# VHH binders against Rho GTPase-activating protein conundrum (conu), part 5

Target 1, 207 residues: Rho GTPase-activating protein conundrum (conu), of Drosophila melanogaster (Fruit fly) (q8t0g4r359to565)
Amino acid sequence: VSINALIRRDQQVTGTDSSLVPLFLEKLIGELLRRGSREEGLLRIGGHKQKTELLYNELESTFYQNPDNLDNLFRTATVHELSSLLKRWLRELPQPLLTNELIQLFYQCHTLPSIDQMNALSILCHLLPPENRNTLRSLLSFFNIIINLKDINKMNVHNVATIMAPSMFPPRYIHPSDNNSIAEQVRMAAQCCRLTNILILRGEKLF

## First folded at step 27 (VHH; from y3 with Y29F)

Design z2
Fold by OpenDDE, fold request of step 31:
Structure z2 (fold): chain B 207 residues (1-207), chain A 119 residues (1-119)
Amino acid sequence: as target 1 above (207 residues)
Amino acid sequence: ELQLVESGGGLVQAGGSLTVSCAASGSIFSIYAMGWSRQAPGKERELVAGIDTGGDTYYAKTVKGRFTISRDNAKNTLYLQMNSLKPEDTAMYYCARDEYSWGYDFDYWGQGTQVTVSG
């Protein structure tokens, strides 16, 4: 389900929502912060695969049939299962969070000098649809809260960027110059990590 | 094709030590985070330890201070040194790798090596 579709459904169920962030995501982030912000390896450690799958399918198919059940679903899940759910949801969006139109431009920012990267990324963030922009903004805020607790949870900006880069730049939407080159694949992955790092570091300043 | 082959399991008395190893092939070993998971009968598979490409490590609370994960990139080999073993450590131990290289959200496992600790 697309971000826009989720937001529309949220509005139908709860009334007006000015955040333009999917309600389930707000609840998910809230739960992760509440229960997991101090957990070592948050986002880095995977949850049980089968349980994560069940959570994802429940969210995808039946969430809006019984919205009140979401709190119970999240409550009974481990923080690592919830983290896995977050990453999977981002990776499996019908279009990437950074959109089909802009994701390549986001990626191509790796070719720019550092100061230009920041400016370019900021411009691109402003070009995102409001729903995508606000969702990205919310995620970056969440990541920075986690990073601020790095002394406890051991998740510094590099770790978070590395872990989240595949969700920000899903492999199915960006491809290396040479699909047969392992070196190129590695370089692309590193570039995505660096860009994700910049996005996180700049945070609110991008918007 | 990725292959993970564990070895070194066996029967050991409580308080004893054991080292399990994993030989990896079919991919570039050095660019992936690796780890160990274990599964006891009737229980879910759980993460035991992880090591990233930079040598950073993670340990489950139940094994922290007793187990040590390490890697030899030149040999494409992962190790788990287990000290002060307890009966509750009895499980099939699996070598694991992350699909996206850098995390401990493992998607690939070997066939496992059995570790049995007698009380």
Scores: ipSAE 0.585, ipTM 0.811, lowest interface PAE 1.0, mean pLDDT 92
Fold by ESMFold2, fold request of step 31:
Structure z2 (fold): chain B 207 residues (1-207), chain A 119 residues (1-119)
Amino acid sequence: as target 1 above (207 residues)
Amino acid sequence: ELQLVESGGGLVQAGGSLTVSCAASGSIFSIYAMGWSRQAPGKERELVAGIDTGGDTYYAKTVKGRFTISRDNAKNTLYLQMNSLKPEDTAMYYCARDEYSWGYDFDYWGQGTQVTVSG
């Protein structure tokens, strides 16, 4: 289910003007912060794989249930299963968070000098549809809260960027070489990690 | 294609030490986060330890301070040094790889190596 479909469903269920962030994501982040922000290795440590698969399939089959049922469902899972669910959700969106139209431009920022990368990324963030922009902003805010507690949870900015980069820049949307070179895949992954690092470090300054 | 072969298991006295290893073949070992899980008879599989590509480690509470995970990228080998072993550490030990190469979300395991702690 797409971000805008979730937001439209949220508006129908709550009857209020939404924050333009899926309520599912807000509740997931809330649980991760309440239960996991001080847990060593949050985001890095995966949950039980079979449980995470069941959670994801249940959410997709029920079209992300109304808000009250989400709270109950999340309480059945560990914080590490919820972390895995977040990464899975981002990877499996029908259109990437950074959109089909803009994701290649986000990626191509790696070709610019570092000062120009920050400005270009901010411009691209403002070009995102409001739903995608606000969702990205919420995610980056969440990552920065985790990083602010790095002395406890051991998750610094590089570690978060490395772990989240495949979810932010799913490989199927980047234009890799057809020669299937593993060296090229490693280089492209490193560039996605660096761009994700910049997005996290800039945080609110992007918007 | 990745292949994982565990070895080094065996019988050991309570309080003793043992190192198990996992040889990886068919892919570049250094680009994967790796880990160890274990399964005792009649129990579910339990994540024991993990190590990412940068060398950062994770340990389950039940083994923290007693077990050490390490990797040798030149030999494509993952190790688990187990000290102060207890009978409850008796299990089949499996090495694992993260499917997405970035975290400890392990989905691929070898055949396992048996560790039995007597005493």
Scores: ipSAE 0.012, ipTM 0.409, lowest interface PAE 8.4, mean pLDDT 82
Fold by ESMFold2, fold request of step 31:
Structure z2 (fold): chain B 207 residues (1-207), chain A 119 residues (1-119)
Amino acid sequence: as target 1 above (207 residues)
Amino acid sequence: ELQLVESGGGLVQAGGSLTVSCAASGSIFSIYAMGWSRQAPGKERELVAGIDTGGDTYYAKTVKGRFTISRDNAKNTLYLQMNSLKPEDTAMYYCARDEYSWGYDFDYWGQGTQVTVSG
């Protein structure tokens, strides 16, 4: 389910104006912060795969019937299962968070000098649809809260950027149907990690 | 074609030691975090240990101090040295990798090697 569809469902169920961030994500981030921000290896360590799959499938089913049960659903899972769910949700979006239209431009910022990269990324963030922009902003804020606690959870900015880069820049959207060599795949991964690192470090300054 | 082949399992007495290994082929071993998961009879598969491309390690609480993970990128081989084994360590041990987040959220496993610890 797309970010826009989730936000429309939120409005239908709650009957209120939306923050333009899916309620699912706000609740998931809240639970990860409450239960997991001080856990060693949060985001890096995965949960049980069968449980993560069940959570994802129930999320898809529950959103139509009763999305207000999210708190109860999340309480059945460990924080590591919830972090796996976040990564899977981002990976499985029908189009990427950074959109089909803009994700290649986000990626191509790697070709620019450092100061130009920051400016270009900020421009691209402002070009995102409001739903994607606010969702990205919320996600980057979450990453920075985790990083602020790195002395406890051992997740510094490099760790978070490395782990989250494939979810922020899914390879299928950068080079769809292209059979890249292994050397090209390594270079692409490094570039996506560097761009994710810049996004996290800039944080609110992007917006 | 990626292949992960575990070996070195067997029967040991409680308090004993055993090393299992994993040979990887068909991909660049050095660009992935790797690790070991285990599945005891009637239980869910659980993370045991992980090692990233930079050599940082993680151990489950139940094995920390007793198990040591290491990797040899030149040989594309992952190792798990298991000391002070307990009957509760009895499980099928799987070599694993995390392609999509480059952490310990494993998404691919080998066929496994059985480790049995008697009483």
Scores: ipSAE 0.148, ipTM 0.580, lowest interface PAE 5.4, mean pLDDT 84
Fold by OpenDDE, fold request of step 31:
Structure z2 (fold): chain B 207 residues (1-207), chain A 119 residues (1-119)
Amino acid sequence: as target 1 above (207 residues)
Amino acid sequence: ELQLVESGGGLVQAGGSLTVSCAASGSIFSIYAMGWSRQAPGKERELVAGIDTGGDTYYAKTVKGRFTISRDNAKNTLYLQMNSLKPEDTAMYYCARDEYSWGYDFDYWGQGTQVTVSG
C-alpha cells in the first residue's frame, strides 16, 4: 500500500486533517521510542522473521479493518521485530519514499560538492509529495532521537545511516553504471549510506 | 551460491568450553556482517552474537562475558568461542549473514552444528 493510500485511509478513520504521516508509522515509532530507544543495537538487530512477516501482512491487509489487532501486535512484538517491520515496509513500498521521480536525483547528489549538497537535498525534499515529505521528516526526527542515546544503544549516526540506507535507497531503484561489477555495487551502496547520513545530520534543516 | 557450513559442535559438560566455526563461500566474506544464532528445542531461534565488517561485536545478554565471536577474512571463516557453558546453552547453532552487509538482521543460515551441555 502506498503512503498516499495510507494517508487517505487514515483520514477516513479519523475524520480530521492528518499529519500526513501514516498512523501505523506513528504508532510504530512510538513503540520503538518507548520500549527500544535504550536497547542496544536498535534498528540493527533483526527480529523473528515469521513474526515480522505477520506484522507486515497485518499492516498491508487488515490494519484499517481491525486497528485493535495491530495495536496488540505492536505492543506484544519485540522492538527488533518492530524495527525489522519499519525497514521492510520502507523497502517494499510500491513507490520508494523518495518517489520514482526524485530518487535518482537524490542519489545523484553524491556527485555534488559538500557545500552544494545541503541546498540540493533541501530543494528535493520540498519537491516531494507532502505525505512523503512529512514521513521522511518524521523518520529523520526519530533517527536523531535514537542517535542522541548512542552511548546507551550503541547506534551512532553512521550505524543508523548504514542500516537505513537500503530502505531510503532501495537497490531496485538505484542502478549502478555496471550491474555486473561488484565493486560498483559496493561503491553505490557506500554513496547511499553517505547520503542517508547527510539527511539524518541535517534533519529539520532540510525542510 | 552462498554456502555457510558450521562445524565444531558436540557434547560438553557444564562449565566446559567449545569453539564452533563457520566456513563461508560463494560471496565476498569481508563485506558482510556475520553472526551466530541458536535454536533450542521448543524455542524460537535467537541471536547469540554478531560481528560487523569493522570488527564491532554484539552479544546477547545471556552469553555476554562467556562467548566470543571473531572472524578471519583471509580464511572466510567465522568463529564462536563458548566458555562456561550451561545446560541452557544447549541448542543447534547456526552461522548467519546479513543481506545488507552491516546489520544483524540475518537472512542466510547454514545447516547448523549441535551443541549439547550436560548438567
Scores: ipSAE 0.513, ipTM 0.783, lowest interface PAE 1.1, mean pLDDT 92
Fold by OpenDDE, fold request of step 31:
Structure z2 (fold): chain B 207 residues (1-207), chain A 119 residues (1-119)
Amino acid sequence: as target 1 above (207 residues)
Amino acid sequence: ELQLVESGGGLVQAGGSLTVSCAASGSIFSIYAMGWSRQAPGKERELVAGIDTGGDTYYAKTVKGRFTISRDNAKNTLYLQMNSLKPEDTAMYYCARDEYSWGYDFDYWGQGTQVTVSG
């Protein structure tokens, strides 16, 4: 289900939601912060694979059937299952969070001098659809809250960026110059990590 | 093709020690976070320990202080030193790797090596 479809449904159900962030994501982030923000390795440690799969499928089913099940769905899941759900949801979107139109431009920002990267990324963030932009903004805020507790949860900005980079820049949308070169693949992955790091560090300043 | 081959499992008495190893081939070992998971009969597979490319480690609460994970990148080998073993540690131990390099959300597994601790 697309972010736009989620937002439209949420608006129909709640009547007054103007955040343009999917309701399930707000609830998911809420649970992660409440129960998991101080857990060692949050976002890095994976949940049980089968349970995560069931959780994802239930989320998709819940969207089409009954939104009232979301609270119970998340309450009964471990924080690591919820973290896995977040990453999977981002990777499985019909189009990437950064959109089909803009994700390559986001990636190409790695070629810019450091002094220009912030402005370029900010412009691209403003070009995102409102629901994508606000969703990104919420995620970056969430990541920074986690990072602020790095002394407890051991998740510094580099760790979070490395873990989330594949979700921000899904491999199926970002291709190396040479698909047969392991070195090029590693370089691309590192670039995605650096860009994700910058997005997180800049945070609210991007918007 | 990526291959993970575990070895070193066996039968040990409670309080004893054992080291299991994992030989990795078919990929660049040094660029991936690696880990050990275990699964006992009738139980879910659980993360035991993880080690990233920088040498940072993670341990499950149940093994912390008793187990040590390490890696030799030159040999493409992962190790798990297990001390003060308990019957509850009895399980099939799997070498694991993450698809996305850095995490402990493992997607690739070996065939496993059996560790049995007698009381």
Scores: ipSAE 0.540, ipTM 0.794, lowest interface PAE 1.0, mean pLDDT 91

Design z2
Fold by ESMFold2, fold request of step 31:
Structure z2 (fold): chain B 207 residues (1-207), chain A 119 residues (1-119)
Amino acid sequence: as target 1 above (207 residues)
Amino acid sequence: ELQLVESGGGLVQAGGSLTVSCAASGSIFSIYAMGWSRQAPGKERELVAGIDTGGDTYYAKTVKGRFTISRDNAKNTLYLQMNSLKPEDTAMYYCARDEYSWGYDFDYWGQGTQVTVSG
């Protein structure tokens, strides 16, 4: 289910104006922060794969449930299963968070000097549809909260950027074919990690 | 294709030590975080330890202080040194890696090596 579909459903079931961030994501981030922000290796450590798969499939089949039911469902999962769910949700979106139209432009920012990268990334963030932009903003805020507690959870900026880069820049959208050499694949992965690092560090300044 | 082959399992008395190893081939070993998971009879597979390419490590609470994970990138080999073994450590031990987040959210395992702790 797309970000837009989730936000439209949220508006219908709550009867309120939307923050333009899926309620599913807001609740998921809330649980990760409440239960996991002080846990070693949050985001890096995954949950049980079979449980995570069942959880994701249930959410997709029930159109991410009534908002009240989300709390009950998340209570059945460990924070590491919820972390795996976040990463899987991002990778399995019908279109990437950074959109089909813009994701390659986000990636190509790696070719610019660092000052220009920051400016170009900010411009691209403003070009995102409001739903994608606000969702990205919410995710970056979440990552920065985790990083601010790095002395406890052991997740610094580099760790978070490395872990989340494949979810922010899913390889199928930057490597459309498996024709690249191993060395090229390594370079492209490093570029995605660096761009994700910049996105996290700039945070609110992007918006 | 990445291939993970574990070895070194066996029978050990409680309080003893054992080292299991994992030979990796195919994909470039040095770019993956690697780790060990275990599965006891009738239980779910659980994360035991992880190590990233820079040598940063993670240990499950139940093994912290007793187990040591290490990697030898020149030999494409991952190790788990297990000390002060308890009967509760009895399990099939799987070498693992995480392709999609490059962390310890493992998505690929070897066939495993059995570790049995008596007493």
Scores: ipSAE 0.249, ipTM 0.649, lowest interface PAE 4.5, mean pLDDT 85

## First folded at step 28 (VHH; from y3 with I28L Y32W)

Design zb4
Fold by ESMFold2, fold request of step 31:
Parts: C-alpha cells; sequence; structure tokens
Structure zb4 (fold): chain B 207 residues (1-207), chain A 119 residues (1-119)
C-alpha cells in the first residue's frame, strides 16, 4: 500500500486531520525509539525472517484497517523484528519514498560539487509531495535520534546510512538495467550510501 | 550470481579450536557486510558474528571473546576462528549476507558446515 493511501485511510479511520505521515509508521518509529534506541545494533541486526514476514503480511492483508491494534501487534515482536519490518516496508512500497519522479534526480546529486549536493537535495526535498516529504523528515529525525545514542547502541551515522541506503534508494529505481557491470553496481551502492549520509546529517536543515 | 561455500567444519574436542571459512563468488562481496549464523539441533538459527567491509565487527554474547570473524576482500573469503570450543557450540555453521549488502539482517545463507564439539 502506498504512502498516500495509508494517509487517506488514517484520516478516514481517526476522523482527524493528518500529520501527512502514515500512522503505522509513527507508531513503529515510536516503538523502535522506546524499546530499541539503547539496543546494540538497532537497524543493523535483523529479526527472525518468519516473524517479520508474518508481521508484514498481517499489516498488508488488513490494509491497516485497525491502527489502534498496532501497539498490540508491535508488542509481540522484538525490536529487531520491528527494524526488519521498517526496512521491508520501505522496500515494498509500490513507489519509492523519494518518488518515481524524483528518485533519479536525488541520485544524480552525486555528480555535483559538495555544497551544491546539499542545496540540490534540499530543493528536491521541497519538491516531494507533502506526504513523502513529511515521511522522509520523520525517518531522518528517527535516524538522528538513534545516532545521538551511538555510545550505547553502537550505530554511528555511517552505519545507519550504509544500512538504510538500499531502502532509501532501492536499486531497481536507480539502475533498471541491473545486468550491467558489477563495478557499476558497486559504484551505485557507494553513491547511494554517501547521499543517504548527507540526508541524515542535514536532517531538519533540508526542510 | 552469488554463491557462498562453507568449509572447515569437523569434529573437535572441547577446549579446542577450529577455523571455518566461506568462499564467496562475485565482486559484490567487496561491498557487503557478511557474517555467520548457526543452528544447533532442535534450536532456531542464531546470529553468531558479523563484519562489514570496513572491519567493524559484531559478536553474539555467547561467543564474544572466544570467536573472531575476519574477511579477506581480495580473496572474497570470510573466516570464523573459534577458540575454547564448548559442546554447546555444536551446530551447523552458515555463512550469510544481507541481500541488500549492508547489514546483518541476513536472509541468504550457504549450505553450511557442521561443527561438532565432543567432551
Amino acid sequence: as target 1 above (207 residues)
Amino acid sequence: ELQLVESGGGLVQAGGSLTVSCAASGSLYSIWAMGWSRQAPGKERELVAGIDTGGDTYYAKTVKGRFTISRDNAKNTLYLQMNSLKPEDTAMYYCARDEYSWGYDFDYWGQGTQVTVSG
């Protein structure tokens, strides 16, 4: 289910104006922060694959119809299963978080001089639909909270950027002809990691 | 296509040492975080150790201080040096990687190599 569909569903279920961030994601991030921000290897260490699959299928099969039950559902999972769920949700979006229209432009910022990369990324963030922009902002805020606790959880900015880059820049949207050179795939991965690092470090300054 | 081939398992006496290795195919190995998981009889598979391309390591509490993970990126080979082995370390040991190359959320494993610790 798309970010826009989730946000429309949230407004219908709650009968209130939306923050333009999917409610399930707000609850997921909240649980990850509450239980996981001090756990070694959060985001990096995965949960049990069968459990993560069951969680994802439950969310998708119900079309998120009962957001009030999300707290109960998440309580049954370890924080590592919840972090796997976050990464899987981002990977399985029908359109990427950075949108079909803009993701290649986000990627191409790697060709610019350093100061221009920061400015171009900020412009692209403002060009995102409000739902995608606010969701990205929420995710970057979450990553920065984790990084602020790196002495405890051992997750510095490089670790988080490296782990989350394929979720932010899914390869299928960056290099559709993925049967090209292995060297190009390695280069693409490094560039996506570097861009994700910049997004995290800029954080609120992008918006 | 990635292939992970483990080797070096066998029967060892408690207190002994053993090194298992994993040969990985393809140049994509150079960008991936890799690791070892194990599955003891009747138990679920568990993460044992991980190492990224920069050499940062992670160890499960049950093996910390006894096991050492390392990698040789030039040879696309991952190693797990196991010291002070205990009967509880008996398991099938799997070389693993995250399909997205960058974490220890492993979901691709080799066929495994059996390590049996007696005594």
Scores: ipSAE 0.198, ipTM 0.614, lowest interface PAE 5.0, mean pLDDT 84
Fold by OpenDDE, look of step 28:
Structure zb4 (fold): chain B 207 residues (1-207), chain A 119 residues (1-119)
Amino acid sequence: as target 1 above (207 residues)
Amino acid sequence: ELQLVESGGGLVQAGGSLTVSCAASGSLYSIWAMGWSRQAPGKERELVAGIDTGGDTYYAKTVKGRFTISRDNAKNTLYLQMNSLKPEDTAMYYCARDEYSWGYDFDYWGQGTQVTVSG
């Protein structure tokens, strides 16, 4: 389900306009912050695969049928299962968070001098659909809260960027399908990590 | 195609030491986070240790101080040195990789090597 579709459904359920961030994501981030912000290896460590899958499927099938059940589902899940859910959701979006139209432009920012990258990324963020932009903004805020606790949870900006880069820049949208060059794949992966790092570091300044 | 082949398992007495190895055949070994998981009969598979591309390591609380994970990128090999082994460490040990987030959310596994610790 697309972010836009989720926002529409949320509006139907709540009867009001929201922050244009999917309601389940707001709740997920909230739960991760409450229970997991101080947990060592948050976002890095995966949850039980089958349990995470069940959680994902349950949310996808029943969330809007029974929104009140979401809190219970999240409460009974481990923080690592919830973090796995977050990464999976981002990865499996029908189009990437940065959109089909803009994700390549985001990626191509790696070719710009460092002094120009911030401005370019900021412009691209402003070109995102409002729901994508606000979702990205919310995620970056969440990541920075985690990073501020790096002395406890051992997740610095580099760690978080490395972990989240594949979700921000899914390989299927960045790597050519016929690309068999290992060296190129390594370079592209590193560039995605660097760009994700910049996005996180700049945070609110992008918007 | 990536293949993970574990070796080095066996029977060891409590208090003993054992090193298991994982030979990885694939093109992107050096950029992937790798780790070890284990599964005992009737129990769920659990993360034991992880190591990222920068050499940072993670250990489960149950093995911290006793186990050491390391990797040799030139040999495409992952190691787990296990000291002060306990009967509770008895399990099938799996070499693993995270395919989607370069972390320890493992979803690719080898066939495993059996470690048995006698009391």
Scores: ipSAE 0.546, ipTM 0.790, lowest interface PAE 1.1, mean pLDDT 91
Fold by OpenDDE, fold request of step 31:
Structure zb4 (fold): chain B 207 residues (1-207), chain A 119 residues (1-119)
Amino acid sequence: as target 1 above (207 residues)
Amino acid sequence: ELQLVESGGGLVQAGGSLTVSCAASGSLYSIWAMGWSRQAPGKERELVAGIDTGGDTYYAKTVKGRFTISRDNAKNTLYLQMNSLKPEDTAMYYCARDEYSWGYDFDYWGQGTQVTVSG
C-alpha cells in the first residue's frame, strides 16, 4: 500500500487533521521509542522472521479495516520485530520513500561537493510529495533520538545509516554504472550509506 | 552462488569448550556483517552473536561472557569460540548473513553444525 493511500485512509477514519504521516508508522515509531530506544542494537538486530512476516501481512490486510487493532498488534510484538517491520515496510513500498522520480537525484548527490550536498538534498526534500516528505522527516527525527542514546543502545549515526541505507535506497531503484562490476556495486552501497548518514545528520535542517 | 559452510560441531561435556567455524565463498566476505544463530529442537532460531565489518560485536545475553565471535577476512572465515558450555547450549549452530540491512537481521544461513553439550 502506498503512503498516499495510507494517509487518505487515515484521514477518513480519524476525521481529524493529518500529520501526513501514516498512522501506523506514528504508532510503530512510538512503540520503538517507548520500549526500544535503550535496547542494544535497535534496528540492527532482527526479530523472528515468521513473526515479522505475520505482522507485515496483518498490517497490509487491515488497510481497509479499523486501525484500532494496530495498537494491540504492536504492543504484543518485540521491539526487534517492530524494527524489522519498519525496514520491511520501507523496502516493500510500491515506490521508494524518496519516490521513483527523485530517488536517482538523491543518489546523484554523492557526486556533489560536500558544501553543495546539503542544499541539493534540501531542495529534493522539498520536491517530495508532502506525505513522503513528512514521513521522511519523522523517520529522521526518530533516528536522531535513537542516536542520541548511542552510549546505551550502541547505535551511532554510522550504524543507523548503514542499517537503514538499503531501505532508503533500495537496490532495485539505484543502478550502478556497470551491473557486472562488483566493485561498482560496493561503491554504490557505500555511497548510499554516506548519503543516508548525511540525511540523518542534517535532519530537521533539511526541511 | 553464496555458500556458508559450518564445521567444528560435536559432543562436549558441560563446562567444556568448542570452536565452530564458517567458511564463506561466492561473495565479498569482508563487506558483510556476519553472525551465528542457533536452533534447539522445539525452539525458535535465535541470534547468538554478530560481528560487523568494523569488528563491533554483539552477544545474546545467554552467551555473553562465554562466547567469542571473530572473523578472518583473509580466509573468509567466521569463528565462534564457545567456553563454559552448558546443556542448554545444545543446538544446531548456523552461520548467518543479513541480506537487506547490513546488520544482524539474518536472512541467509548455512546448513549448520550440531553442538551437543552433555551434563
Scores: ipSAE 0.735, ipTM 0.874, lowest interface PAE 0.6, mean pLDDT 92
Fold by ESMFold2, fold request of step 31:
Structure zb4 (fold): chain B 207 residues (1-207), chain A 119 residues (1-119)
Amino acid sequence: as target 1 above (207 residues)
Amino acid sequence: ELQLVESGGGLVQAGGSLTVSCAASGSLYSIWAMGWSRQAPGKERELVAGIDTGGDTYYAKTVKGRFTISRDNAKNTLYLQMNSLKPEDTAMYYCARDEYSWGYDFDYWGQGTQVTVSG
């Protein structure tokens, strides 16, 4: 299910003007922060694969719509299963968070001088549809809260950027051709990690 | 095609040391996070240690300070040096990798190597 569909359904179910962030994601981030912000390796280590699969399938089959159901489902999962669910959700979106139209432009910012990369990324963030932009903003805020607790959870900005880069820049959207070349894969990974690092470090300044 | 082959397991006395290794074949070893998981009888697999493409490491609380993970990119080999072994470390040890999140959310395992610690 797409970000737009989730937000439209949230508005229908709750009858409330939305923050333009899927309620599912707000609750997931909230639970990760409450239970996991002080856990060593949060985001980096994953949960049990079968449990994560069951969670994802249940949410997709119900269209993410029951707020009480979300709380109950999340209660049954470990924080590492919830971390895996976040990464899975981002990977499985019908189009990437950064959109089909803009993700290549986000990626190509790696070709610019460092000072221009920050400005270009901010411009691209403003070009995102409001739902995608606010969802990205929420995710970056979450990542920065984790990083602010790095002395406890051992997740600095480099760690978070590295782990989240393939979720922010899913390879199929930036390298859709045959990617068997190891050199190309290493270069792409480094570029995506650096861009994700800049997005996290700029955080609210992007918006 | 990628293959992970573990070796070096065996029987060791409590308090002893053992090093297990993993030979990786294929083109992807140097760009992915890799690590070790273990599975004791009747239990789920658990993360033991991980090492990312930059060489940064992670250890489960139960092994931190006792185990050391390393990788030798020239030999395409991953190592887990296990010191001060305890009977609860008895498990099948699996070399593992995470292709899709470049972390320790492992999605592929080798056949494993048995480590048995007698006390």
Scores: ipSAE 0.286, ipTM 0.656, lowest interface PAE 3.8, mean pLDDT 84
Fold by ESMFold2, fold request of step 31:
Structure zb4 (fold): chain B 207 residues (1-207), chain A 119 residues (1-119)
Amino acid sequence: as target 1 above (207 residues)
Amino acid sequence: ELQLVESGGGLVQAGGSLTVSCAASGSLYSIWAMGWSRQAPGKERELVAGIDTGGDTYYAKTVKGRFTISRDNAKNTLYLQMNSLKPEDTAMYYCARDEYSWGYDFDYWGQGTQVTVSG
């Protein structure tokens, strides 16, 4: 289910507007922060694979229909299962968070000098539909809270950027063919990690 | 197609050393982040160590300082040098990868290689 569909459903259920971030994600991030921000290796290590699969399938089949249902479902999962769920949700979106229309432009920022990369990424963030932009902003804020606690959770900006790069730049949208050389694949992956690192470090300054 | 083939396991006396290795094949994105998990009989599989193509490493507390993970990117071969082995290190050691996050949330394992540490 798309970010737009989730937000429209949220508005129907709550009768409110303004956040433009799926309630599913706000609830998930809230649980991760409340229960996991001081856990070593948060985001990096995962939960039980079959349990995470069941969670994801249940959420997708029920269309994330009820905020109270989310609270109950998340209560039964470990923090590491919730971390795996976040990564799975981002990767399996029908269109990438950075949109089909803009994701290649986000990626191509790697060709610019460093100062121009930051400015170009900020411009692209402003070009995102409001739902995608606010969702990205919420995720980057979450990552920065985790990084601020790195002395406890051992997750620095490099760790988070590397882990989240394939969720931010899913390979199927960056590399439509598997025929690239190994050296080219290494370079492209490193570029995705670097761009994700810049997005996290800039955080609120992008918006 | 993705394939992870472990080798180098065996019997080792407590306090000894052993190196296990993993030959990996597949697209870079399917093997960007790799590592080792282990499973003793009757216990859950646990993360031991991880490394990505960029050389960033991670070690579980139980092995930190005793085990060293390394990777030969040219050969796509992963190594785990295990020193100061203890009977508690006895387990099946699995080469593994994390495709979704390039971290150590492993979602694919090889067949494993047995490491047995005797007293």
Scores: ipSAE 0.236, ipTM 0.622, lowest interface PAE 4.5, mean pLDDT 85

